VHH binders against FAS-associated factor 2 (Faf2). Designs and how they scored, part 5

Target 1, 346 residues: FAS-associated factor 2 (Faf2), of Rattus norvegicus (Rat) (q5bk32)
Amino acid sequence: MLPFRFTYYTILDIFRFALRFIRPDPRSRVTDPVGDIVSFMHSFEEKYGRAHPVFYQGTYSQALSDAKRELRFLLVYLHGDDHQDSDEFCRNALCAPEVISLINSRMLFWACSTNKPEGYRVSQALRENTYPFLAMIMLKDRRMTVVGRLEGLIQPDDLINQLTFIMDANQTYLVSERLEREERNQTQVLRQQQDEAYLASLRADQEKERKKREERERKRRKEEEVQQQKLAEERRRQNLQEEKERKLECLPPEPSPDDPDSVKIIFKLPNDSRVERRFHFSQSLTVIHDFLFSLKESPEKFQIEANFPRRVLPCVPSEEWPNPPTLQEAGLSHTEVLFVQDLTDE

## First folded at step 14 (VHH; from x2 with I102Y)

Design m1
Fold by ESMFold2, look of step 14:
Structure m1 (fold): chain B 346 residues (1-346), chain A 123 residues (1-123)
Amino acid sequence: as target 1 above (346 residues)
Amino acid sequence: QWQLVESGGGLVQAGGSLRLSCTASGFTFDDYAMGWYRQTAGNEREWVAFITSGGSTTYADSVKGRFTISRDNAKNTVYLQMNSLKPEDTAVYYCAADYEEYTDLGEYLMDYWGQGTPVTVSS
């Protein structure tokens, strides 16, 4: 066999591999991947002209993502700067008008030199054997997959035929995936509509229960308010009756009819009844008020009037009369008729 | 409207543990692959762990043996259990989802991303 030639190439390959451990490739650190693509585009235009396929202006990862999302073919070109066939391929094939038209109309086109960090990274992923190198990538079976590789110099008509063959052989997979994505989208929309309807139903139930609780609490507060007013009125009535009883017990005794300083007063009550009682001239007019207040039939609030002259007797302390006068000081006669006026609603 | 919401981040001492959760909505969670990524300031977002729709898991070498990714399809939730935490694990952790589970080309191409949850591991 050819053991020396095999060994010679094997030793050279081992030596090149070993150099990677001693001298790390500076292309392993990608610091400006978009800059690498733009730099290649500018270099291409400087050397071959502006008539070329539209370069994808972004990273390889971005190009893969766009091809996946849009269900498009991605054509990847790796340029070997030092390879003898790269110049011929770029001038003769990539710049041919028919090739430009095909690439621009049917695929995304990403290109970079393998001497640049971004191109080198793609080279490590695609593992090309020679230049020029083209790979066609598409979404197949839920994976971004290389479905065609073209390596070595190729004429423009052959390039068109090969790219067209690859695309035609794989186009039905993209059509099927597009239909499946539409079905998934419809299912997701329906599920979201179901979830929204469910949440709306729950929100309506919670709102309904909240309103019911609020209405019950309002009714409870209203009933408590009515009950408290009822208790307050009952307490007021009780206090009034107790005060009437206290005033009756504290009244001075009625003077004897034979007492020369006695005053007989006939009271005309609001209910048209009459009540008589004797008082002493030296007593304060408050005794008259206290007597009338102690009567069961008397109003809760009243005033006492005399006629001839017509006047309201100051029987209760006021700002105008802080110390009510005696019966004598008020000018009452030994027999007097006084009128009781109901003031309860004033 | 799809959404990924991370939770469970915070401050923890070195050697400690933390469990991150990511709840998904707006897509059919059962059909999607899920992943966790992390990012420190000034660096590229780093892949941490990946779980397929079928439950198969893959981990970055830097976290293998310490982190565990899992999923609960009934709750639309993916978890990252982080044990034996180191200060180097300090990062913002992101949840990600994609219908396509992997690629031949050495990159996990994730279409949906969460807002991130910060994790700080102190010495």
Scores: ipSAE 0.181, ipTM 0.627, lowest interface PAE 4.9, mean pLDDT 83
Fold by OpenDDE, look of step 15:
Structure m1 (fold): chain B 346 residues (1-346), chain A 123 residues (1-123)
Amino acid sequence: as target 1 above (346 residues)
Amino acid sequence: QWQLVESGGGLVQAGGSLRLSCTASGFTFDDYAMGWYRQTAGNEREWVAFITSGGSTTYADSVKGRFTISRDNAKNTVYLQMNSLKPEDTAVYYCAADYEEYTDLGEYLMDYWGQGTPVTVSS
């Protein structure tokens, strides 16, 4: 009976091949891959019951992706609806409790009918020769690879043995891939940490430098301000001195003690010192002010006060006295004591 | 978080040239193979070009001789130089990354995808 089956399948394949030349296989149009999978699952459960391996709920591509990501075995089942052995396989082998347990525990399981566009597409990729068709796929050497193929009717015990053998033979590769991934992840994390640390250090250094610069600038500005103030004060002092000298140079000559028109004035300064000088009665009070101003010991701002009667002498031009009076007009006698009051702090 | 960002898409006349760029972040670029895919409205995404981590390149037959894929590891960037563009090349172009150097199973095993950049070739 073996030769007949082989011949039948060969003829059918030839016929299918010939038909492909006449009409494009409608299954080649992928419209709803997810729908194809769901439809197959439904049909499967209707025919064989709900006791089956957990079907991967997604496209073949998604199944491969998850298997790759999770470093798991992917068992792929292609269901031949028209093949005589498909029903027996599904009922007796695929849905056997021990087989279900094995598949669910150790691998992802993706299945589809080859009559569905999604299943057809996968069949074109895997190129099955007969049904039932099973392929074990895993990540090996950085490639998703078919590491085992089971074609034809198989008994439950044999199926378990074959699947177990395939997995055991390839287990070392999965372990190695896991280790490599872990190493890479660790390396990446370390590099990231190093980079972050470096950037943080760099920022810290930059901030320190910025602060140093700011401090230097602040100090420089303060120093400049102090220097400017000193210079200004020096200039003020120089100007004051020059002004005193000018006043001194412009003073009229001191009258003779024998001059009947002269007044002897004794000035009492704020520092309790006394200075005396003679002036003419005809001279303006400005002259006595200028005299006092020209003295080194005199305050910068002062007023001259007479005690009898007590009065401030208008020695500087004011709104009231645009022209200061003469000593005579001010009522000074031949000998006077005048008091100099310091107004510098006022 | 990993990211692929495509750029360089736009409108070009038939016979013209474009250069697409894809910049990667969030993963070790040097260890990944990079690829370009394109998709038109209503159609499946198709593979265009692929470059391994080692620099080996492969091209779809439809673009062979016209497109050139290259990478700059220092910039974490993959490029697609597209010359002699045809109206049939109009699509959204996607950048993808795969840790695997070679996949017999095609586009299905890419780990990371960009958002895509549109390319329109006018007649």
Scores: ipSAE 0.017, ipTM 0.413, lowest interface PAE 6.6, mean pLDDT 85

## First folded at step 15 (VHH)

Design t4 (from m1 with A33Y)
Fold by OpenDDE, look of step 15:
Structure t4 (fold): chain B 346 residues (1-346), chain A 123 residues (1-123)
Amino acid sequence: as target 1 above (346 residues)
Amino acid sequence: QWQLVESGGGLVQAGGSLRLSCTASGFTFDDYYMGWYRQTAGNEREWVAFITSGGSTTYADSVKGRFTISRDNAKNTVYLQMNSLKPEDTAVYYCAADYEEYTDLGEYLMDYWGQGTPVTVSS
């Protein structure tokens, strides 16, 4: 009976292959994979009842992804609607309480009819020979792999034994994968931490250097400002001194005490010192101002005041007195006491 | 955080060439398998090429002999040299990384995906 079945299947396969060239299989267009799965689940429950293994609620791809991520076994069931053994298998084996318990406890379970586009697509990938078809899939040696295939009618006890055998034979690989994944994760976390620490350190160093630079620049600027101020002050003092010297050099000679046209002036300075000098009545008040200005002890800015009557002497050209009066015109006597008032702070 | 950044896409004439680059960060690049995928509007993402950590390469039949995938571990970069481009090659190309090796289960389960780079081949 074996040769006839082989020939029949081969001919059927050839025929199917030939038909594929003539009419594209309508199942080749997957439009709603989730809908296909849901539809199958409903059909299954209607036919066989609600006591069944928990169906994975998603596409084949999602089931594989979760199996990979969770390092779990994935049992894939492809349902052949037109196959004579499908009903018996579902009723007697797949929905057996012991089988349900085993599947639910130890693996993910994905199922679909091969008459649905999603199921058809999966069948093309897994290439089942007969029905019922079961494939056990797991991550092994860094590969999602079919580690067991069960094809044909199988009794509940045998199904349990075979599934258990497949799982037990591959359990060590799952453990190994878990360890490897954990190690990889730890290494990754460590590297990330190291990188973050390094970047933080680098930023800190950069900020430190920036601050140092700013501080140095600030200090330099301050020093420059101070130096400039000092130089300016020195120049001012030098200019003032030069001006005093110039005024001194330009002063008329002091008249003789025997000169009848001379005036003896006693200047009282702000520092309570007294200076006396003789001038001619014919000389301008500017001369007495220049004399005082030329003195080292004189303020930078000052006015000369006479007592009796009290008045400020117009010794410097002004709008009122473009030409300062002479000593005589100013009403000075042969001997005068004049007061110098400091105006430097005004 | 992991990142894949594609570059090199653009407009090219039929028969022309492009070189796509994908730079990886945030994971141990050397240990990962790298792949290129492409997607056209309204269609599912299609596998194009794959390269193992050891440098072994696999190509889709549609691009075999025209495309070359390579990697530079020192730069954490995978490349796709595309020669003899055809209008049918017009798509958004995606870089992907996976720790696990490709298997014939009818699905590609990649761990990381780039944002994609568009390639347009004009007739």
Scores: ipSAE 0.388, ipTM 0.770, lowest interface PAE 1.2, mean pLDDT 88
Fold by OpenDDE, look of step 18:
Structure t4 (fold): chain B 346 residues (1-346), chain A 123 residues (1-123)
Amino acid sequence: as target 1 above (346 residues)
Amino acid sequence: QWQLVESGGGLVQAGGSLRLSCTASGFTFDDYYMGWYRQTAGNEREWVAFITSGGSTTYADSVKGRFTISRDNAKNTVYLQMNSLKPEDTAVYYCAADYEEYTDLGEYLMDYWGQGTPVTVSS
């Protein structure tokens, strides 16, 4: 009867193997890992009660991540729903008060059924041989590693002893990792401080350069303004000189002393100097103004006054006198003294 | 605070090339392992490429021969050169950093993650 059983099991195994190729295991796709875990927790409590180790509330990945981050042991339990020893293990060992206390105090605890997609996925990674299955995982030598595996039915005392042994054997590595992290953190803080200091220095230098540039620009602008003012003044003076020359060139010739229609005018200038010139009675008062204006010693702005009677001569076109009168019309005699008054500061 | 900033994503035609960049700050870049991951809508994040602090590279089978991961420690930057792109490569690509070595626990645990850069390959 022995050969028939062997052949049957072999054929069944081959068939199972072949079926795996034809129908992908529905557990192969994890669609709701959180749902899988919650479902398992609920089923577990329904079957075994609420007195159990604290289940990690998250996915396998999250549990690993937290174990890594917190440098804690992670105990992973894979529940085989169809295995004969699973119920006994859960009731007698896993839910024993001393076991609960040990697990809750010293490690994270993640659990899932292998019938759930999330649990199945983890089982594929950890490759359990039998149930119940426990794996202890920790960060060791910069690597998350399974540091202990417990497979098969275990009694409470033995479970405690085994878990304690695994933890104690690996405690030195955890301490080492903590020290390394602390050193790394310190180094990072120092680097950050250095970087901040560097940036602050750089900003200070930039600000200094900015201020220097601003100062240079300010100086340049002031210099330019001064230069422009000088040029403007020079141009003004040049224009004035040109105007004087033009007036001089446009003056009628001086009448002869023997000309009966001429007037000799003596001009008293503001600087007490005297200038004399002859003009025709028929000439406009503008001519005497132009003559005075053409003189280098004459003010830029001036008026001509007669003393007898005292009056300002209308020598420049105004609203009142758009055409200045002639010397004759102005009532000048054959010899006249006129006074030039400086109006430049008015 | 640590930061990973991805760049270089965008639209590309099938057969085309893209170069992704990830710039790291806030940690000692030289000591970290760097990786690229990608995720499509409704799917889990999958590993694409990995480079150690020493420059050793590993690739997923789906991108082997087409993608190249590299790093510039002076710039705190990791790169993913993607050649011969296919519509199947369309995903959000994530940069990740990890101080610990690669482990075979069925999970890829990375310490730091970027916000991702989208890559769309049009047929």
Scores: ipSAE 0.418, ipTM 0.789, lowest interface PAE 1.3, mean pLDDT 88
Fold by ESMFold2, look of step 17:
Structure t4 (fold): chain B 346 residues (1-346), chain A 123 residues (1-123)
Amino acid sequence: as target 1 above (346 residues)
Amino acid sequence: QWQLVESGGGLVQAGGSLRLSCTASGFTFDDYYMGWYRQTAGNEREWVAFITSGGSTTYADSVKGRFTISRDNAKNTVYLQMNSLKPEDTAVYYCAADYEEYTDLGEYLMDYWGQGTPVTVSS
C-alpha cells in the first residue's frame, strides 16, 4: 500500500474551463467566410511574397462544389498561425516555383488560417493532427473524398512527389466519373426523346378521338335533321287528311233533281276523271271548293275554271273576293261543266 | 428539365404536426440523394434532413427525434414528417437533390432545389 498523489485542478484552471462553456469560441460562428479567405491571401502575400499558388477565392463549400463539377483535385491547406513550422513551409515549399507550377496546373487550391472562422470550421470537419496540414480531395465513386493527407513540415521536392503520387493513384477514378456522367447524360437525352415521342403519340391519339367525336356528332345532327323533316312531312299529311274529313262532314246536302234552283255541275279533274254534283243557286261558290277539296282525287291547291266565257271562278275568299258570290251571282247555268286546274306546286 | 415541387406547408399550432411532400421530375429520382433545408428571413439555409438513394437517413440535431424523412421511389416523392413542432421551426422549407455525397467533409451541398413551401408554427 504505497501512497498515491491525486491530481487536483487549481481554482484558476477550473475557472478557465468554466469560462469556455459560458463564452463560445468566436471562431464557431462564421459571418464572413469569403473575407476569411481574402484575409489569409493578403496576410500570405505580406509575409511570403506574391509568388505563390493561385488561391481559390471562395468558401470551402464553393471550392468543394467546383472540384466536384469540374472533376478536378482540390488541395486544401490549413494554416496554423502559431505553429513553429508554418512560416518555413509557406516560404520554402508553397512558394517554390516547381510547387507553384504543379498546383496551378493540376488542382484547385483552397487555403485559410484556422484562426479565422471559415478555416476553423474546415478544421473541425477535416480534424488535422498538426500543422502544416494539406488534404487532397476529389470525387471518388460518387463521393467527395479525402484521398491524401500530408501533416507536418515537408520539403518542396517531397511535396511534389507526394502530391503527384496521390493524383496518379486516383486519376482513374476521375476518368470513371467522367464516363459515368457522359452515360447518364446520354440516357437522359434518350429518355427525353422517348418521352417526347410518347407525348406526341398521345396527342395524335387525342386528336383522332376528337375528330371521331366531331364526326359522330355531325352524323347524329344530320340524322336528327332528316328525321325531323320526315316527322314534319308526316304531320303535314295527317293535318291535310283531317281537314278533308272536316270539310266532308260540313257539306250541305245535295239538292233534289226536281228543285228548280238546282244546278248540275260536271267537274273535269286534272287526271281526266269527271265528278257530277248538284248545287243550289243560293249557295256560295265556297261550297264548290269545299266539295272538290273533300275528294280524295283532288289536288291540295286548285282553281276552278268555267268555259263560255272562259274565266276563273272565285270559290275561295281572297283580297279580290272577300265574300265569294253565290252560284246565281256568278251567272252559272242550270247545267255547267267546270274545269279543275292543279295549283299544288305554285 | 428538372423540377422539384414542394407541398404540404401551412400554419400549425405549436405541438402540432405537418407532412411536407416533394415531387421530382426530369432526373432519375431513384439514383439521387434527397434532402430538406429551411430558411428564416435574413439567414442562410439550414440543413434539416438527408436521405440517401439507398434509404439511409441523417438529421440535424435540432430536429432529431421529431422529424422523419422518407421516400417513395415509385411516386418520385420525398417526404418530411414534422411532429412536435415548435415556433423556432417556422421557416420556408426547401426540397433538394444531389447525385453525389459530401458527408465525410461536413457538407450537404445539393445540385437541385425546389421553390420552397412556407411553414408557420404559432405559439
Scores: ipSAE 0.387, ipTM 0.750, lowest interface PAE 2.6, mean pLDDT 84
Fold by ESMFold2, look of step 18:
Structure t4 (fold): chain B 346 residues (1-346), chain A 123 residues (1-123)
Amino acid sequence: as target 1 above (346 residues)
Amino acid sequence: QWQLVESGGGLVQAGGSLRLSCTASGFTFDDYYMGWYRQTAGNEREWVAFITSGGSTTYADSVKGRFTISRDNAKNTVYLQMNSLKPEDTAVYYCAADYEEYTDLGEYLMDYWGQGTPVTVSS
């Protein structure tokens, strides 16, 4: 006949397993991990006093990260609230002055109750078999590693001896990790120096290309400006020539020598040449200017002077003379000598 | 310096698939451990998947069987294939790297992080 304990525990185990599928363990959902740590610390001080190792103020993740970064040992304590040996361990071992001194001087110390979500999460990772439970963790061969586990009630002298043994056995691995970090850092610094030199060379090449592009653009703009200036001068010259030709075609015909109103004028040009032309007394003095302008030999800008009396004839409209007079109104005789004065510089 | 650049995020219907990529530069990619994390607004980052330098993979329970992490060392790229997507998978997904590992300690913490790529799964 099978014992009652066999069937009872088997059915109970099945029931507990089924409940986990329906109702996840509430400890598996961590909502306030720092609160779990602080809560344990306060509970510890209420039960056992303020003389204890310094508790790490932070999450398990933070403690692991700090131990890795600082190349320090991390001592993890998982507290079993319901275990008969937990109170004795805390009072007798953790609160012993020599244990406090060792832990405070040699390692980071993280502690939590496995009844709290943060402690339960760590319990699932470390898989303790009984309480009290201690694990020593350090960076070993590129891996955060449990290098020692202490389970069950331990007297303070034995705790000191075992923690010291674990640390002494593993100190060489921390030295190795420190040396590998320095080697890797030196390699990174060399690559940074190479990258900086490459980027500096690239910037110099880009600046050289930029300066070449700006020089070509400046040269192109200079060439365009010269071409524009050349085209403008050619256009100006063509316009002047066309104006001279137009004035020549618009000149009134030279009067007959037999015309009683005919005026023979001899012009003395700035190049000492002379030009003769007949005009009519009724014509405006502008005809004289138009005639001289139409000559190839005449200056681009000039004025006409008479000698008896010496005067400048108003042959073009000006601010003083909006309407130039006729030859008759200007007092010219049947034969005149007029002087052409070059004004190109004015 | 080192850099992690994620791509492949976007909008997808529930039940759909998406493939995230993360390209690394500035370090010896082959030697590093790689992972994916995700974060919804106002919450802490959540670990999703981890892959060792040798190619061994580990997944969070919430994504196991649906997501696959892989790496291509020739391209310095790690991938996250996300299948059977659910609205609760909506998050910003981060690529991460570390030279050291935390395997067997219940933690996959990383020193190097990408900028993140948003993923939205519509109901």
Scores: ipSAE 0.320, ipTM 0.711, lowest interface PAE 2.9, mean pLDDT 84

Design t6 (from k3 with Q101K)
Fold by OpenDDE, look of step 17:
Structure t6 (fold): chain B 346 residues (1-346), chain A 123 residues (1-123)
Amino acid sequence: as target 1 above (346 residues)
Amino acid sequence: QWQLVESGGGLVQAGGSLRLSCTASGFTFDDYAMGWYRQTAGNEREWVAFITDSGSTTYADSVKGRFTISRDNAKNTVYLQMNSLKPEDTAVYYCAADYEKYTDLGEYLMDYWGQGTPVTVSS
C-alpha cells in the first residue's frame, strides 16, 4: 500500500502543478489571513481538543516580526489536512503535555493548514516536502532564517529532543544578536545626544549673534537721533538769525536827536546790558520789539515792560491788539527806560 | 527616537509622475535597507520597492519599470520616483527601514515604519 500512496501523492502534486498553469490556485489570494488562522485554530480544537500549544494569533508575517523583535524562536507548523500522519502527530505529539510546555515556554508557535490561503502562502515560502511539517525560525546573522526543519511523523520524546537540540545549537547566535542590538541602540542614543547638543550650541550661538545685532542697531539709532537733534537745533538757530537780520533790515532809520517827535528808549536787557535807540512817536510798538529782537543779545522770547506805570507793553500782535499801538498811544515820554524780560523758558 | 517622515504624496493624473521622499532620523541610516510599501483601504500592506545598504534595488512586479527607488545617505533620505502612474497605484505609501539582511522566508520584516503619505491617481 506504500507505493500506491506515494504514487498518488506524486501524481496529485504533478496534477496540481499542471493545474497551476491552467487555473490559478484559489489559495493564491490571501484575503483574510487572520481569518484563516482563526479558522484553523477552531478546526484544530474541534478535532484534537483544547489542550494544545498556544497558537500565535496573527499572520505569519506578524509572527515573524514578533520573533524578530523579541529575539525569540518561532516554531511554524504547517498542517496537511489530507495527509495520513497529520492526525496522529497532532494527537500524540503536538498535544502532548511535555511538548506543550516546551513550546509555550521557549518559542512562539504559529500554525496553519495548507488548505487555507495563508497556510498555502507560507508553504510556498518554506517548501515543505511532507507532513507534518515544522520549521524553527530565528534571527541569525542579521537574517530571519530557518534553523531547523522537521518533516514527517515524529514521536513526542523525539520531538522534544529535536526542538531542544535546535534551540541549544543556536542559543549562542541569539545571544549575539541581543548584544549587537544593544550596542546599536547605545550608539544611536549617543549619536542623538550629540546631535542635540550640537543643535543646542548652534541655537545659542545664533541667539548671541542676534543680540549683538540688536545692540548695534540700537546704538546706531541713538546716534542718528542725536545727529538729527543737532541738525534741527542748528536749523532753528539759523532761522532765528535770518529772522533777526530781516527785522534789522526792515527797521526804520533812527531819528535824529534833534527830532522833536522822537523818543529815546533805554532798554535794560536781562543780562544787565543797556541798549539805547531813538524811535518816532508815530511808530508802532512792534518797531521797538523788532529792534530788540534783531539784537544778538536779546532773548529768543521776551516782553517789554515799562515801570511808570508798571505795565507790559503790547508790542506783539494779539487777538486783543491785532495792531499794536504807537509809542505815543502807549503813553511813552521823550525818554523812557524799558525792561526786557526773558520768556524763553516759559 | 527613530523617525521616518514621508513626503511628496498627493493627487496626480493617470500617466503622471510623483516623487516621494522619506527622511530618516534617530538611527544609522547607512546601515539600513530602506523600503517602500503601499496600502489601500481594507487590504494588506504591499511591498513596492526595496534598496539595500549597498544600493541594490528590488521592485514588485506591479511597479517594475515605472518606479525607481534611490537613496541619499548624506541626507538620510530614500526616494521613490513614480512614473506612469495608474489609478491602481492609489494608496497610502509607507517608508520602512530594516537593519537585517533580506530573508527568503517570503516576508520583508522592517524595523521602522513611517506614518505614510497618501497618493491618489485620478483617472
Scores: ipSAE 0.515, ipTM 0.827, lowest interface PAE 1.1, mean pLDDT 89
Fold by ESMFold2, look of step 15:
Structure t6 (fold): chain B 346 residues (1-346), chain A 123 residues (1-123)
Amino acid sequence: as target 1 above (346 residues)
Amino acid sequence: QWQLVESGGGLVQAGGSLRLSCTASGFTFDDYAMGWYRQTAGNEREWVAFITDSGSTTYADSVKGRFTISRDNAKNTVYLQMNSLKPEDTAVYYCAADYEKYTDLGEYLMDYWGQGTPVTVSS
């Protein structure tokens, strides 16, 4: 919309046009739009009485929103405070009982003075030519649209006829919009129901598949652990065999039977077999343990006992014997029988 | 049923930037026009930006050149990129949607509203 027609007939017209642009109309700044409407309502009742159509309690934008939402006609009245016909229109037309009844039953009614900022803003949007001014607004073709305009003084019977004509001519658009809203709502509800069902099925399928993957992974990990246990047992067995071979290589030579310091020891193993070997009285008891450990038939863990007196010989370093004694210090005779006890499972 | 969820608000220094997001559900997002509004305490809610279902954009004079509205229909999301922020931009920002996306009266009337996300711009 253009702010002005450029056809000017006098210097005064050009001056008034220029002043308007360089002196902004103070009414263009709306700061209390609800107050503007309440002020008009109170002024109306003061001047014309309390018998009048019900005024919409809110801003123009709120009235438009309610008319759109409720699929109702909105009647807008712009009051020219200084116009010669305003008083007659308000007293004789708006306050006529049959006009009040029509407006209250069929439409929302918003009214404001154009001397107030809210009324002025609406007057710029509707661009009235003269007063009194009425506009009928409704939702048409997805737009809030002015479907009728009444300008100038009008008598109550003519007002009723014109408003009724405008509403009757446009009522089918409201019926059509109501049907379209129902169809759109049904489509959205159906789509939402289909989406919810699909997503629920998808979540259920994903949950089943995740549980299957978890079960397969648990089986796989269990199988892997069994293989690791098998490999660890093989390594343990190999290490034990290597240590037995190492100890055998480190054994001191067996003394001659004619050596006066030799000790002949007969070992009774847990499998009831017997092994004998000569040792030297000066040797540590650890030599006895190392010899027995080097035997293929010996238990992995064992202890060595003498019978007379019955005792466990300290053949390995311990807290009690950090340095195991010699055969002589342990009191062994030139010929001894010692018992090997299996400790592997203890 | 329907839902609009805003995110991306917070505290930022003057001259800084924020990106607001609004994700929609429960209606056919592609058919709706989307908008951003803002409100300070005790004041009327102010329109900020609008984007039609076809992607055409319109901005309030107070934010033109600084803010950019966009939409991603695949994600059901509308964005507001806010640059060169000023202390007067401090407000709660609301996402809005409307199927009846224009009016002969030059006003935008929104039916669906989000809960709002606060934005604070400090010096």
Scores: ipSAE 0.006, ipTM 0.428, lowest interface PAE 9.5, mean pLDDT 82

